# Ledger of designs, part 5: VH-VL binders against Elongation factor P 2 (efp2)

Target 1, 189 residues: Elongation factor P 2 (efp2), of Mesorhizobium japonicum (q983m5)
Amino acid sequence: MVKVIASSLRKGNVVDKDGKLYVILFAENIHPGKGTPVTQLDMRRIGDGVKVSERYRTTEQVERAYVEEREHTFLYADGEGFHFMNPETYDQVAVSEAVVGDAAPYLQEGMPVQVSQFNGIAISLVLPQRATFEVVETEPTTKGQTASSSYKPAVLSNGVRTAVPPHIAPGTRVVVMTADGSYVERAKD
Key: E = the ipSAE of ESMFold2; O = the ipSAE of OpenDDE; V2 = 0.75 times the mean of E and O plus 0.25 times the DockQ between their complexes.

## First folded at step 1 (VH-VL)

Design m3 (framework fv_masavibart; at its last look DockQ between E and O 0.02; V2 from the best seeds 0.00; counts 0 for: pae E 18.5 > 2, placed apart)
Fold by ESMFold2-Fast, scan of step 1:
Structure m3 (fold): chain C 189 residues (1-189), chain A 123 residues (1-123), chain B 110 residues (1-110)
Amino acid sequence: as target 1 above (189 residues)
Amino acid sequence: QVQLVESGGGVVQPGRSLRLSCAASGFTFSSYAMYWVRQAPGKGLEWVAVISYDGSNKYYADSVKGRFTISRDNSKNTLYLQMNSLRTEDTAVYYCAKEGRYFDWLLPYFDYWGQGTLVTVSS
Amino acid sequence: QSALTQPASVSGSPGQSITISCTGTSSDVGGYNYVSWYQQHPGKAPKLMIYDVSKRPSGVSNRFSGSKSGNTASLTISGLQSEDEADYYCSSYTSSSTWVFGGGTKLTVL
């Protein structure tokens, strides 16, 4: 264990709180105009899966546990879970739906992911921040050319709903954030 | 595979400014923290600055706080170091380095390094 | 300035084993298991050899190993070869959420 400032914590880190280990599912640093800066953490307890939300001052020290992190490549999903392969050793790991969570729609065959294990059990999965998908459904009309133009609804090839600029047509490949599906930019074709 | 290429070094007088760039390729740049590490001629390595994967968190060595600014442009896969109020003791080869862990910047290891760019501060 | 203490030089003969020490305090090496080691040949960029005290990245020979006891981390190179001749630097996380390097050790293979 190591004491780190709360603002350093990110999704996938493991924290020791009162002798129990938690994996961070979400972390956000909030700097209000006149208030004290706060780090908001949403965590899952490793032992029983209980979810908790905690707030810390950004400078408050928190115990972080070391966890073995290994890069894997996504292979496929089936009734047993999501399957990944270590490209160095060829070892395969199955990760449960509970661990993969909201990341599941963004997994693509060949995608590199970070798998964290504790006592041989996968406890967190971290995807690349961005992924590219084709827009399969969106309105055929376009509007103004500026960044301030209103966005329109779209459905991505992975089934995720997002909002895209008015000039994006069906068939266009776009880069989105894997955390929430938000539009980043048109893919470089 | 993974490549980091620094540029922007040169000879500059004390009190002036320089901007260094590091062009990254071969990995998902926006998923990793990036570092600047320097090495004065004939001396050892000294950590200078780190920037988180999304640019929201930045930390600096005490020797450069208030003078250097680290930044990144994830759309261009490029890391920057703006160096203001340069001093003769800032003379060094500046390396950009990639952290080894996804989305981590305070418990990393530097798994890939660029070839470095020389900054000489002299009158 | 380098905060961690390394010997300025070490030497060995081909086939021998040598150990390079890296000594800090309870606020860096002694307090955390986040020590890494880097190899640097003259005029070249550093290369990661060991991370998290004892782990090797793929592509690094198993002749290189790392360990830690108290405030001192150690890099051991077995079966010394001429290409191992280089400068070696340790690095550790600190309680200030920053990183410090050792002063470096020049390894000579005689």
Scores: ipSAE 0.000, ipTM 0.470, lowest interface PAE 16.1, mean pLDDT 84
Fold by OpenDDE, look of step 2:
Structure m3 (fold): chain C 189 residues (1-189), chain A 123 residues (1-123), chain B 110 residues (1-110)
Amino acid sequence: as target 1 above (189 residues)
Amino acid sequence: QVQLVESGGGVVQPGRSLRLSCAASGFTFSSYAMYWVRQAPGKGLEWVAVISYDGSNKYYADSVKGRFTISRDNSKNTLYLQMNSLRTEDTAVYYCAKEGRYFDWLLPYFDYWGQGTLVTVSS
Amino acid sequence: QSALTQPASVSGSPGQSITISCTGTSSDVGGYNYVSWYQQHPGKAPKLMIYDVSKRPSGVSNRFSGSKSGNTASLTISGLQSEDEADYYCSSYTSSSTWVFGGGTKLTVL
């Protein structure tokens, strides 16, 4: 165990709180215009799966447990879960849907993913911040719309709903943030 | 029902090697870490080693580091313990044990044990 | 890696309550709420009785309970029965990703 400041914590890290170990599911540093900066942590307790949400001062010390973080490549998903491969050793690991969570739609074959393992058990994933998907549904473009016009609803090939610029049409590949599906730019294909 | 059956025990001379096996059934073997725990005659339990579900991580007690190797074959639902440079103090019943689990979360205890296999190191 | 400290023996009469202590360090018992207890009858494999300090597996009698204070965990057996006569071992996860056992306690039912 090592002490680290709360602001340094990330998704997939394991922390000790009151003698129990928690996996961080979500971490955000909040710096209000006025006031004390805080770190928001959403965590899941190892052992009984209890979810907790805590706020820390960004500089507050937290006990962090050792977790192995290894880059893997996503292979495929099946009834047993999501399968990843260590590109160096070619070892494979199966990760359950429960662990993958909301990241599932953004996983693509060949995608590099950071797999966090506690005692060899996969407990969390970190995906690349950006991913490319095809727009499969969106509203028709109106003649005269400019790039500065309001975004329109769209559906990506992975089923995720997003908003895209008016000039984006079905069939276009776009880059989105894997955290929330938000549009970044047209894919450079 | 969970079953763990150890084998490979016997009498060996100091300095020799022995390989233990543990056949697992009744659960998804590849989803759990597995352990070896030993018990010298008339003595207490001693944790020996652990291997992660995929074999990627291994930890050993200081008393066996450098001499024992834990491994597994998930395709055969079998756990192994390669014991080299055996010493008289290694004499014990060797148990394989299963890791506890709550859904996908690690439970760091031994929820099921085999009946053990006796290893006797004697000159 | 030193073993956790347990009393060598404890005794009680049928119907009584007994407690077995398990003392470790801040790196094991005191550091985590990952303490487990095991019952072992002569010539048999250990059986899990308590995990996570105080949780009881299904099928284990509610006469068995666990607690912890500081670096010391405790197993309490209420309504002592003859079948409870056995060796009891505590165990804890450690900060080094290892496991440690106590020395064991022989419980005699008088």
Scores: ipSAE 0.013, ipTM 0.543, lowest interface PAE 8.7, mean pLDDT 88
Fold by ESMFold2, look of step 2:
Structure m3 (fold): chain C 189 residues (1-189), chain A 123 residues (1-123), chain B 110 residues (1-110)
Amino acid sequence: as target 1 above (189 residues)
Amino acid sequence: QVQLVESGGGVVQPGRSLRLSCAASGFTFSSYAMYWVRQAPGKGLEWVAVISYDGSNKYYADSVKGRFTISRDNSKNTLYLQMNSLRTEDTAVYYCAKEGRYFDWLLPYFDYWGQGTLVTVSS
Amino acid sequence: QSALTQPASVSGSPGQSITISCTGTSSDVGGYNYVSWYQQHPGKAPKLMIYDVSKRPSGVSNRFSGSKSGNTASLTISGLQSEDEADYYCSSYTSSSTWVFGGGTKLTVL
């Protein structure tokens, strides 16, 4: 354990509160025009999955757990969870659906993923920031569209909804952020 | 284990409506796209509709577009097919099928199927 | 309508190997590795035998294997047994966000 200020906490960090461990799901530092800055934390308790929200002064100290992070390769998912393999040792780890959460649609077989473990138990994942998917539904491309035109709705091959520039047509492969599906660029392949 | 149980089939007149249900158990229903596939007596398989894991995306075969509506209730682990303006060519066994991939609706393979419910549309 | 071509029937003797073909285009079988195969006994629901061209789900005999070359996918059944007698359907993803079946192949074990 190490004490850190609340404003330093980010999604994926683990904190100890009253002897219980929580993984940070969302952290936001709020600076009102008048008044004391605060850090808003939404957290999931490890073990039972109970979600809590708490507010701290940004300078308030919080105990952060040491978490071992190692790269793994995603293998497959089944009813018992998501399965990963350490490419150096070939040890496998199953990660629960609750831990994978909203990242699940972005996982691809063979994808390198950083797995965070506390005492050998997987507690969080970090996917590559970007992944490539095909756009399977969007409005037709219109001649004369410029980059300044409003983004249009699109559906990706993994089922995720996003917004793409007007020049993107169905069948186009695009690079998106794995955190929220936001469009980055057309794939270069 | 994974189970899918269809219900709501029956005999109806052309132009009438039916609502099919599929009760799901043994898996995390809200993580998978769900499909309806039908098979006319003595014929092959025909895809009818798909709904994404969160219900936000729905697609239909051209033969049913505008007449059928797929929906789901993730709190009840139930998939639905509302069939309006039924025609004699809609006569088939209707299967509920589970997508095999987590959070995917465009790369189907159906790892589990129900036993089907028969819909007969005749005068 | 069927967009994938399968032979209407195939037959083999117990212990032999047989192959069922599924021919599409570069926009489906040839362009993607999302081909699956389903077995259907009379009066029963289909059962998944192969997905992603060659992957076998748990509980499916290793006598079943899948492959693809160009625009043609193949299901191979080795060591034929009488219980393999059934209808077999292939399916493939298409680039148009649709899912298409082959017309089906009746396998007869002689």
Scores: ipSAE 0.000, ipTM 0.432, lowest interface PAE 18.5, mean pLDDT 84
ESMFold2 (binder alone), look of step 2: mean pLDDT 91; pTM 0.925

Design m4 (framework fv_masavibart)
Fold by ESMFold2-Fast, scan of step 1:
Structure m4 (fold): chain C 189 residues (1-189), chain A 125 residues (1-125), chain B 110 residues (1-110)
Amino acid sequence: as target 1 above (189 residues)
Amino acid sequence: QVQLVESGGGVVQPGRSLRLSCAASGFTFSSYAMYWVRQAPGKGLEWVAVISYDGSNKYYADSVKGRFTISRDNSKNTLYLQMNSLRTEDTAVYYCARGPRITIFGVVTDAFDIWGQGTLVTVSS
Amino acid sequence: QSALTQPASVSGSPGQSITISCTGTSSDVGGYNYVSWYQQHPGKAPKLMIYDVSKRPSGVSNRFSGSKSGNTASLTISGLQSEDEADYYCSSYTSSSTWVFGGGTKLTVL
């Protein structure tokens, strides 16, 4: 453990609060025109997954734990969780559904991921920023629509709902952000 | 009383398989990482494998990767080591050990504090 | 061939103090406060003597103490007694979230 000021905390950091460890899901520094600057933290308690929102003075000292982050490759999912392999050591780790969370639909066999561990326990997972999926359902493109005039609803091959430009037809492969499923561009492959 | 009891050791020919068991009693087995540590005759201690409290994480020594599989059954308070493709150099006393305590909050608090009596595995023709 | 370096043997007379060193790197002994020490008598399983660098489990004599400086951990046994004659092993947590043992030290008392 090292003491840091609250305003230095970022997503992925692990902190000790009242003897319990939490991983930061979201951090924002708020500087009101009048009043004390504060750091808003959304955190998930390690072990049981309870989500908590806390507000600290930006200068308040917080205990931060060291987190080990290593590249793994996604293998498969089963009833017990999501399974990954370290490509250099061949060690396997299983990550619970609670830890994977909203990233689960974006996992693909062979995908490189960063697995963060604290004392051998997987506490967070970072996917590549972008992933490619096929559009399986979307409204037909009409003549006269420009690519940037409006977006239409679409469903990706992984089941995620997104919005795509009018020119995207069913069957098109698209690149999306894994953080929120937002459309980036048509896949070049 | 806290106790670990190994079983399943014996004499086996090279290339064969053997399964070791470790029965735990006197503590909450499902709250601890469990380890296999071996010791060849006249040699020092060598870590073999570890399994997390819930069975989700496993790590192996390079010498046994791809041949040995660690597993546990928390409902039976039992740890296992499946040893395949055994080699003469796998001859050793195999100890079951309770390792660093992994709490529900991810904190390591102690070391290898409980050891079994060991079970001898001899790989020879 | 061991990951952590210990002297092969040490010796002392009853009543004296001896120290056994355990040297690693910044990725194990130097990087973490998870160093433990084990005593093993012939034909017996190892027994935990020290954990977390310097802590003693219940039932272990205060003649046993542990310390660490940089990449080297040390086990000190004061007031040496004949029953202390045994093999001693150190162990450390590593940056790979695994454990590594020292090569072992044979302590002779007499």
Scores: ipSAE 0.000, ipTM 0.422, lowest interface PAE 18.8, mean pLDDT 82

Design m5 (framework fv_masavibart)
Fold by ESMFold2-Fast, scan of step 1:
Structure m5 (fold): chain C 189 residues (1-189), chain A 123 residues (1-123), chain B 110 residues (1-110)
Amino acid sequence: as target 1 above (189 residues)
Amino acid sequence: QVQLVESGGGVVQPGRSLRLSCAASGFTFSSYAMYWVRQAPGKGLEWVAVISYDGSNKYYADSVKGRFTISRDNSKNTLYLQMNSLRTEDTAVYYCAREYDFWSGYSHRFDPWGQGTLVTVSS
Amino acid sequence: QSALTQPASVSGSPGQSITISCTGTSSDVGGYNYVSWYQQHPGKAPKLMIYDVSKRPSGVSNRFSGSKSGNTASLTISGLQSEDEADYYCSSYTSSSTWVFGGGTKLTVL
């Protein structure tokens, strides 16, 4: 274990809280103009998968455990979970649905992924920041939309709903953020 | 053995500038928030400024805001206080102080303290 | 000016207990559990005696204790000894992300 300040923590780190180990799912540093700077952490307990949200002062020290982070390539999913291969050693690892979580819809065969392991067990997965998907459906402008609205609803080939500029038609490939599915740009054809 | 040693105090005329230094040893300086606290002769303590471990966040007492600048050089284990537009009411012993422990969060308590350096603002 | 109100002086005899109050507002003492107490001997730097209302640093005697009720924090020193004679200052974090001190209390031990 090593003590680190809360503001240095990032997705994939493992921390000790009250004698139990948690993997960080989300980290955000909030620095208001007035008030105490805080680090917001969303994390999952390794033993039983319990999710907790914690706020720390940005300078508060937290125990961080050693974690092996290695690049893998996504292969396929089956009843046992999601399967990845280390492209250098050809070792395969299976990652559970609970660990993959909200990242599951964004996985594509051949996608490079950082897999974090603690004592040989996969505990966290980090995808590339951006991925490309085809727009399979765009909804008509709803009555709730303002006249100045620049984006419209769309459904991606992975089933994720997003908002795209009005000129994007079904069949267009778009680049989205894997963290939340938000539109970045039209992919080069 | 933690040590904080202030320097740079002296007699200066009103309106002038002075820079104080605090040399730290015996701990990992870059892991701690640092403070300046002053005490006018025969009077009580007044917090002046704080700086986060990496220098990215700074807060000042209203009485010095806009005139004083706190900074640090983690490669030299040194804390600074740049004092501009000095007034007679800035006359005080200036103490350098460290955050008590490094899991306490942002700077709500001060220990250890240096021995202080006297700044006298007069003609 | 001092933002937090302390009595100017308090006195006691060896073996007695004394209490020093520190009164602020809901924007400092009443709003946060970040109250500290410092001991200062003449000509010396202050020393932390109590932090986070009631916690003691390593090496501080258990004769020193802290508490808080509403907008008033208190430092209690039991079994008074001659070396306790000093000035005592309270401090608190504020809603403006600043730190304020009390005016100080001179403790005299007979």
Scores: ipSAE 0.000, ipTM 0.425, lowest interface PAE 19.6, mean pLDDT 83

Design m7 (framework fv_masavibart)
Fold by ESMFold2-Fast, scan of step 1:
Structure m7 (fold): chain C 189 residues (1-189), chain A 121 residues (1-121), chain B 110 residues (1-110)
Amino acid sequence: as target 1 above (189 residues)
Amino acid sequence: QVQLVESGGGVVQPGRSLRLSCAASGFTFSNYGMYWVRQAPGKGLEWVAVIWYDGSNKYYADSVKGRFTISRDNSKNTLYLQMNSLRTEDTAVYYCARESYGDYRWYFDLWGQGTLVTVSS
Amino acid sequence: QSALTQPASVSGSPGQSITISCTGTSSDVGGYNYVSWYQQHPGKAPKLMIYEVSNRPSGVSNRFSGSKSGNTASLTISGLQSEDEADYYCSSYTDSSTYVFGGGTKLTVL
């Protein structure tokens, strides 16, 4: 462990608080026009998943644990969670549903992901910023029924609902942000 | 809060020009197509111009085609209507209106309070 | 000179039900389930009351209902109240990928 100032902490860091380890879910430095600058942290306790919110002076020292970040590829999901393989060592790691969270629908077999581990336990997962899916449902580009001046609804091949430009037809492959499913562009496949 | 605020209306002589603005706030303006809809005193609603979410497509009612130009600046969350060669029959309250998007479409889900344009000699 | 036909006026007493019709063609009201209704009080902007023929936005009383049969859409207001007195406009999506409005109906609550 190493001592760092609170303002240096970011999402994914692991900190010690009262002898217990927490992964940071959200970090914000607040500099009021008058008063002491503070760091707001939203954290999840590693042992039992309890979420807590804490405020520190920006200059306050906090103990931070080392986290191993390694590229893995997604393999499959089962009753024990989501399974990933290190492409160099062929070691497999299981990641819980709680850690994967809202990223689950975007996982595709063979997708490269960054897995963060502390003492062999997966605590954080980062998908590529973008992923490509086929639009399986949306209005066809005929008669002008789909020629709304605004984005229209679409359902992606992973089941996620999104909004796409009116000229996107069913069967089109599109690039979306994995953070929220938002449309980026038509795939260049 | 989600709102549209029009400005730029006033009294103008026939044959002159006027530019209307509509300031959008509280939503992602760049996802929505926008309309200008007018209402002459004591009369019904009539759309005059539409612009797509990215500004790529624009359509006009026959009554204003060639005289009015719709535009938008997504970086400023602002919609514009440039009105040239104004006629007395263009006298109306001009509303900016947001066309719905997502799961339910083809209706106007947000309207501004309107700005009055009076064309008189 | 609207493309959709509405009666110019309709009236009712408090507690009664009234219906406002909106008649178009197979290229608008009859061809699509994209009919919306707007309420406008004097000096105010239009307010969405019904979308996609029969759906109500959050905050709109269930006394307002919409329906469609063939080329005619209808707005029904039950349990009339004084605050319902307003102009009502229908609108429909069209084959031209644009909108048309009805001429408007003035509702008077007697």
Scores: ipSAE 0.006, ipTM 0.514, lowest interface PAE 9.5, mean pLDDT 85

Design m8 (framework fv_masavibart)
Fold by ESMFold2-Fast, scan of step 1:
Parts: C-alpha cells; structure tokens; sequence
Structure m8 (fold): chain C 189 residues (1-189), chain A 125 residues (1-125), chain B 110 residues (1-110)
C-alpha cells in the first residue's frame, strides 16, 4: 500500500476505503476557477461488487494497492465470460461479464487489451481507444432528406448504433470510439 | 427564484437537425452541472445528456450517442442541445434540468432539482 | 425502455398511505445511495420530491418519505390528499456515470 494524492488516481487503480478495497472505474479532476479542486471517483468494491461514487480534494491522500497490469489479446467469449491470452506467457485469463461491462460489444478476436489483476483476479479491462466496424445498416441516401443533416443514424456490425456522415453507405468500414461508439472517421483500408 | 426556459423546439422532417436552448437565471449557472431529459407524448421520462459545470465532461444516453451534442455558454447562462440526424422516435418534450450540487461544495451531480417547462420537438414526415 | 421497474398504477383513498416501489440492479439502485423521486401533474414539468434515497427538498411535505432495501427503493405518501394524484418517477445514478428513470406510476386518489 502507498499513500497517493487523489488527483493522481486513474481508472484501474485499487484503493483502500475504510478497510475495503475498490477498483476505480472512472476518475476526473475538476478544477473550478474560484472553487476548491476535487477528484471525483466512481469505484467498484472488489469483495462484493458494490459501486460507490466518492469525491476527494485533489490533495487528499488515499491508500493505493499494487495492481498488476498486463497486455493481453481477446480470444473468445463463452458461458464463463470473456477469455484473454497474455501474448508473452500464453497464460489465459477469464474476465466476468460484470468486469467487461459496456466494452463487450467492441471486443474483436486478436484485439490488444490491458487487463488489471489483483491477487490473480481480473478486476479491470482497458480497450484501445478506437476500433473499426462495418456499417451494416444506415438511412437510405435520398438527396432531399439527407442534404439537411450533418449526420445520419447507422448500425455497426457489432450491433452498436451510431451516427455517421451522409456520404457513408452500408458496407463501409468506420472507426469509432470504444468508450461511446461515436464516429471518428472512415477506415483507410 | 431559479428559472429555466427552453426554446428552439418545433416540427422537423426526419434526418434534419435542430438546436435547443435553455436560458438559466436565479443561480450561479457556472457552478452547476446541467441536464437534458425528454418525454415522448404519453410516455415516461428518459435522461438524454449531462454536462459538467465548466463544460469539461459530458455523458449521453445510448439512444442519442453520436447524434446529439450538449454544450453550454457560461457567459450567457445558456445550455444547448444540438440534435443531428433526427428520427421519429426523438419526438418528445425536451426538459432542461439543473444539477443539485455546486462542484466547489460537494462535486456530485446526481439528481435534478429544478426543471424548465419543456419545449416540444416533433419529428414527422 | 425503462431501466427501473415501477408498478404502472397505485390507488388509495384520502387520508390513507400508499407505497410505490422502484426496482433496479446492483449497478444502479443497489449500488448507490443516489435515488430520487419526481412528481408530475398532467401538462406540467416534473418536481423533485425526494433525493439521495430519503431526503426532502425545502417545501416538500413531510407526508412524502423515501427508503431503500437492496435493489428496491420505495416512496411512501401518508395522509393521501387529492392533489397528490399525479405520475411518480424514480431515478438512479448508474455505474456508467449515466442516469436512468423508472417507467412511472400513476397514483389515483379515489
């Protein structure tokens, strides 16, 4: 355990709060122009999965536990969860649906991911910021209707709904943000 | 004394864009997070988006991600919702709502303490 | 479409007490003490009645109270009055830093 200031905490860190260990799901430093800077943390308790939101002054000290973070590649999903392999050791890790959460639709075979483990148990997963998917369904191109819109609705090959520029046709591959499915650009390949 | 007044609603064709505004008064606008919540005719409430006090952080409902953008102008005490690629299912009364806690005092943004009267958006062909 | 489960309707007579439930999961109602309740009269904007499970805003009658057990939050209205007839919605913060509402409950004062 080491004491760190709240503003240094990030997603995937494990902290001790009142004798219980929590993995940070989201961390943000908020610096108001005339107010006290605060760090807002969304956390999940490791023992039972209870989620809490806490705020700290940015300079407040928090106990942080050591967590092993290692690169893995996604293999497959089954009834036991999502399976990943360490490309250096070939060790496999199963990660539960609860830990993967909203990232599940974006996982692709061979995708590199960062897996955080505490005492051998997977507690957090970080995907690449961007992923590429084919547009399988989008609004038909009619000049009168689409000319008045900046973006139009689309469904990606992974089932996620997003909005794309009017010129994107079904069958086009697009790059999206894995955090929220938002459109970035047309895939180069 | 807190007042929120929405404007910009109207009738639009599918695929078009519309920008809603919310004029705030009676509180220090720059110290509070703000929300958009909608309600389809005869249906329940659905949260749409939230923006932090300084505009630095934003979250959206899955149904509007990639199409809607929340923004604010603290110098004008005004909240905005830019709605692109509108669909018939976006037809609803759109409410502007105020977050409860000043970031300076608590840092939490978890419930909707004041609501505007709403502005109707109808998306139909 | 609603993420939190509420009964579609409840009814009571003047002077009685009624309770409305709001059931979610460990990722929202069960995981956080950030449940709020809203009252909506026909054609009007919603009004905050309860926040953070059991707290009342200034100006809300003490006839309104909130509680939570596990994944279920409850709104109780005692001494029921005709003006309490409205739709009631629960809401919760989620582990994705988003917000969800219940489907709403129509309260009829008989």
Amino acid sequence: as target 1 above (189 residues)
Amino acid sequence: QVQLVESGGGVVQPGRSLRLSCAASGFTFSNYGMYWVRQAPGKGLEWVAVIWYDGSNKYYADSVKGRFTISRDNSKNTLYLQMNSLRTEDTAVYYCAKGTYEVRDSGYVYHFDYWGQGTLVTVSS
Amino acid sequence: QSALTQPASVSGSPGQSITISCTGTSSDVGGYNYVSWYQQHPGKAPKLMIYEVSNRPSGVSNRFSGSKSGNTASLTISGLQSEDEADYYCSSYTDSSTYVFGGGTKLTVL
Scores: ipSAE 0.000, ipTM 0.435, lowest interface PAE 18.0, mean pLDDT 83

Design m9 (framework fv_masavibart)
Fold by ESMFold2-Fast, scan of step 1:
Structure m9 (fold): chain C 189 residues (1-189), chain A 123 residues (1-123), chain B 110 residues (1-110)
Amino acid sequence: as target 1 above (189 residues)
Amino acid sequence: QVQLVESGGGVVQPGRSLRLSCAASGFTFSNYGMYWVRQAPGKGLEWVAVIWYDGSNKYYADSVKGRFTISRDNSKNTLYLQMNSLRTEDTAVYYCARAHSSGWYDWEYFQHWGQGTLVTVSS
Amino acid sequence: QSALTQPASVSGSPGQSITISCTGTSSDVGGYNYVSWYQQHPGKAPKLMIYEVSNRPSGVSNRFSGSKSGNTASLTISGLQSEDEADYYCSSYTDSSTYVFGGGTKLTVL
């Protein structure tokens, strides 16, 4: 364990609070009108998954644990979770649905991912910044609108909803950000 | 106890760049937010920028946003201000200042100040 | 330009009290209890005199006091002494996570 200032904490860090370990899901430094600057942390307790929201003074010291991060390749998902293989050792790791969270729709067979472990337990997953999916449903462009200024709703092959330029038709493959599903560019350009 | 020493000031032409440094001693530099505040000759104080203790959050006055960059090197106990596209109205004494981090209400004021370094932007 | 309004000058006689006002908006002075006051003698760096509206740092005379009502903060100096002659600046935190200063007030002790 090392002691760190609350404002240094980031998503994926593991902290000790009252003898329990938590993985940080969100971290934000804020200046409230009626108080000192604070760090807002949303975190999940390791082991039972209890979510808590805590505020610390930005300078308050917090115990942080070491996290081991290694590259894996996504294989498949089943009833036991999401399965990844270390490309160097060929060892397989199963990661729970709770840990994968909102990243689950973006996983594709063969995708390289960083898996963070604490004491052999997978606690966090980092996907490549961008991924490619087929648009399976989208609306026609409205007459009279400028093509570059009018994004339209679309549904990707992974079920995620996004907004795409008017010229994107169903069947087109597009590159999106894995953090939020936002459109980046057409894959076949 | 707390000492802040600015350097890097001088005379520069409009459109040029200049980098200021602030050497800190007498406290654990990596635990404190740091500020730059300037004062034009014969004028009042104007806040310029703030950087959090680990460099993760930075805020700027609208007058310098996009032109100035605040940074720090905690291993050298040094604060920096990179000033690009300098204008005549940037002429001022630039002060390095430290937030006080130990109390509940110690973060929103400029408790310790350096001596200042003069920047003159003229043709 | 300074965002907070202060009188350009105030004056008083030794032993008297004076008050300097600092007026902002609900987005700074009125919205937060993060008002501070600084004293500056010619050719010197500013010195923190009051923080959080009314608190004094160690080493600052209890002749200096601060208060706030609505959008206006005030610095009061009692028992005026010649050493108090200086420029005084107020400062406040803002809704934009920035800081603003007042235009400054020159205090003359006559």
Scores: ipSAE 0.000, ipTM 0.420, lowest interface PAE 18.0, mean pLDDT 82

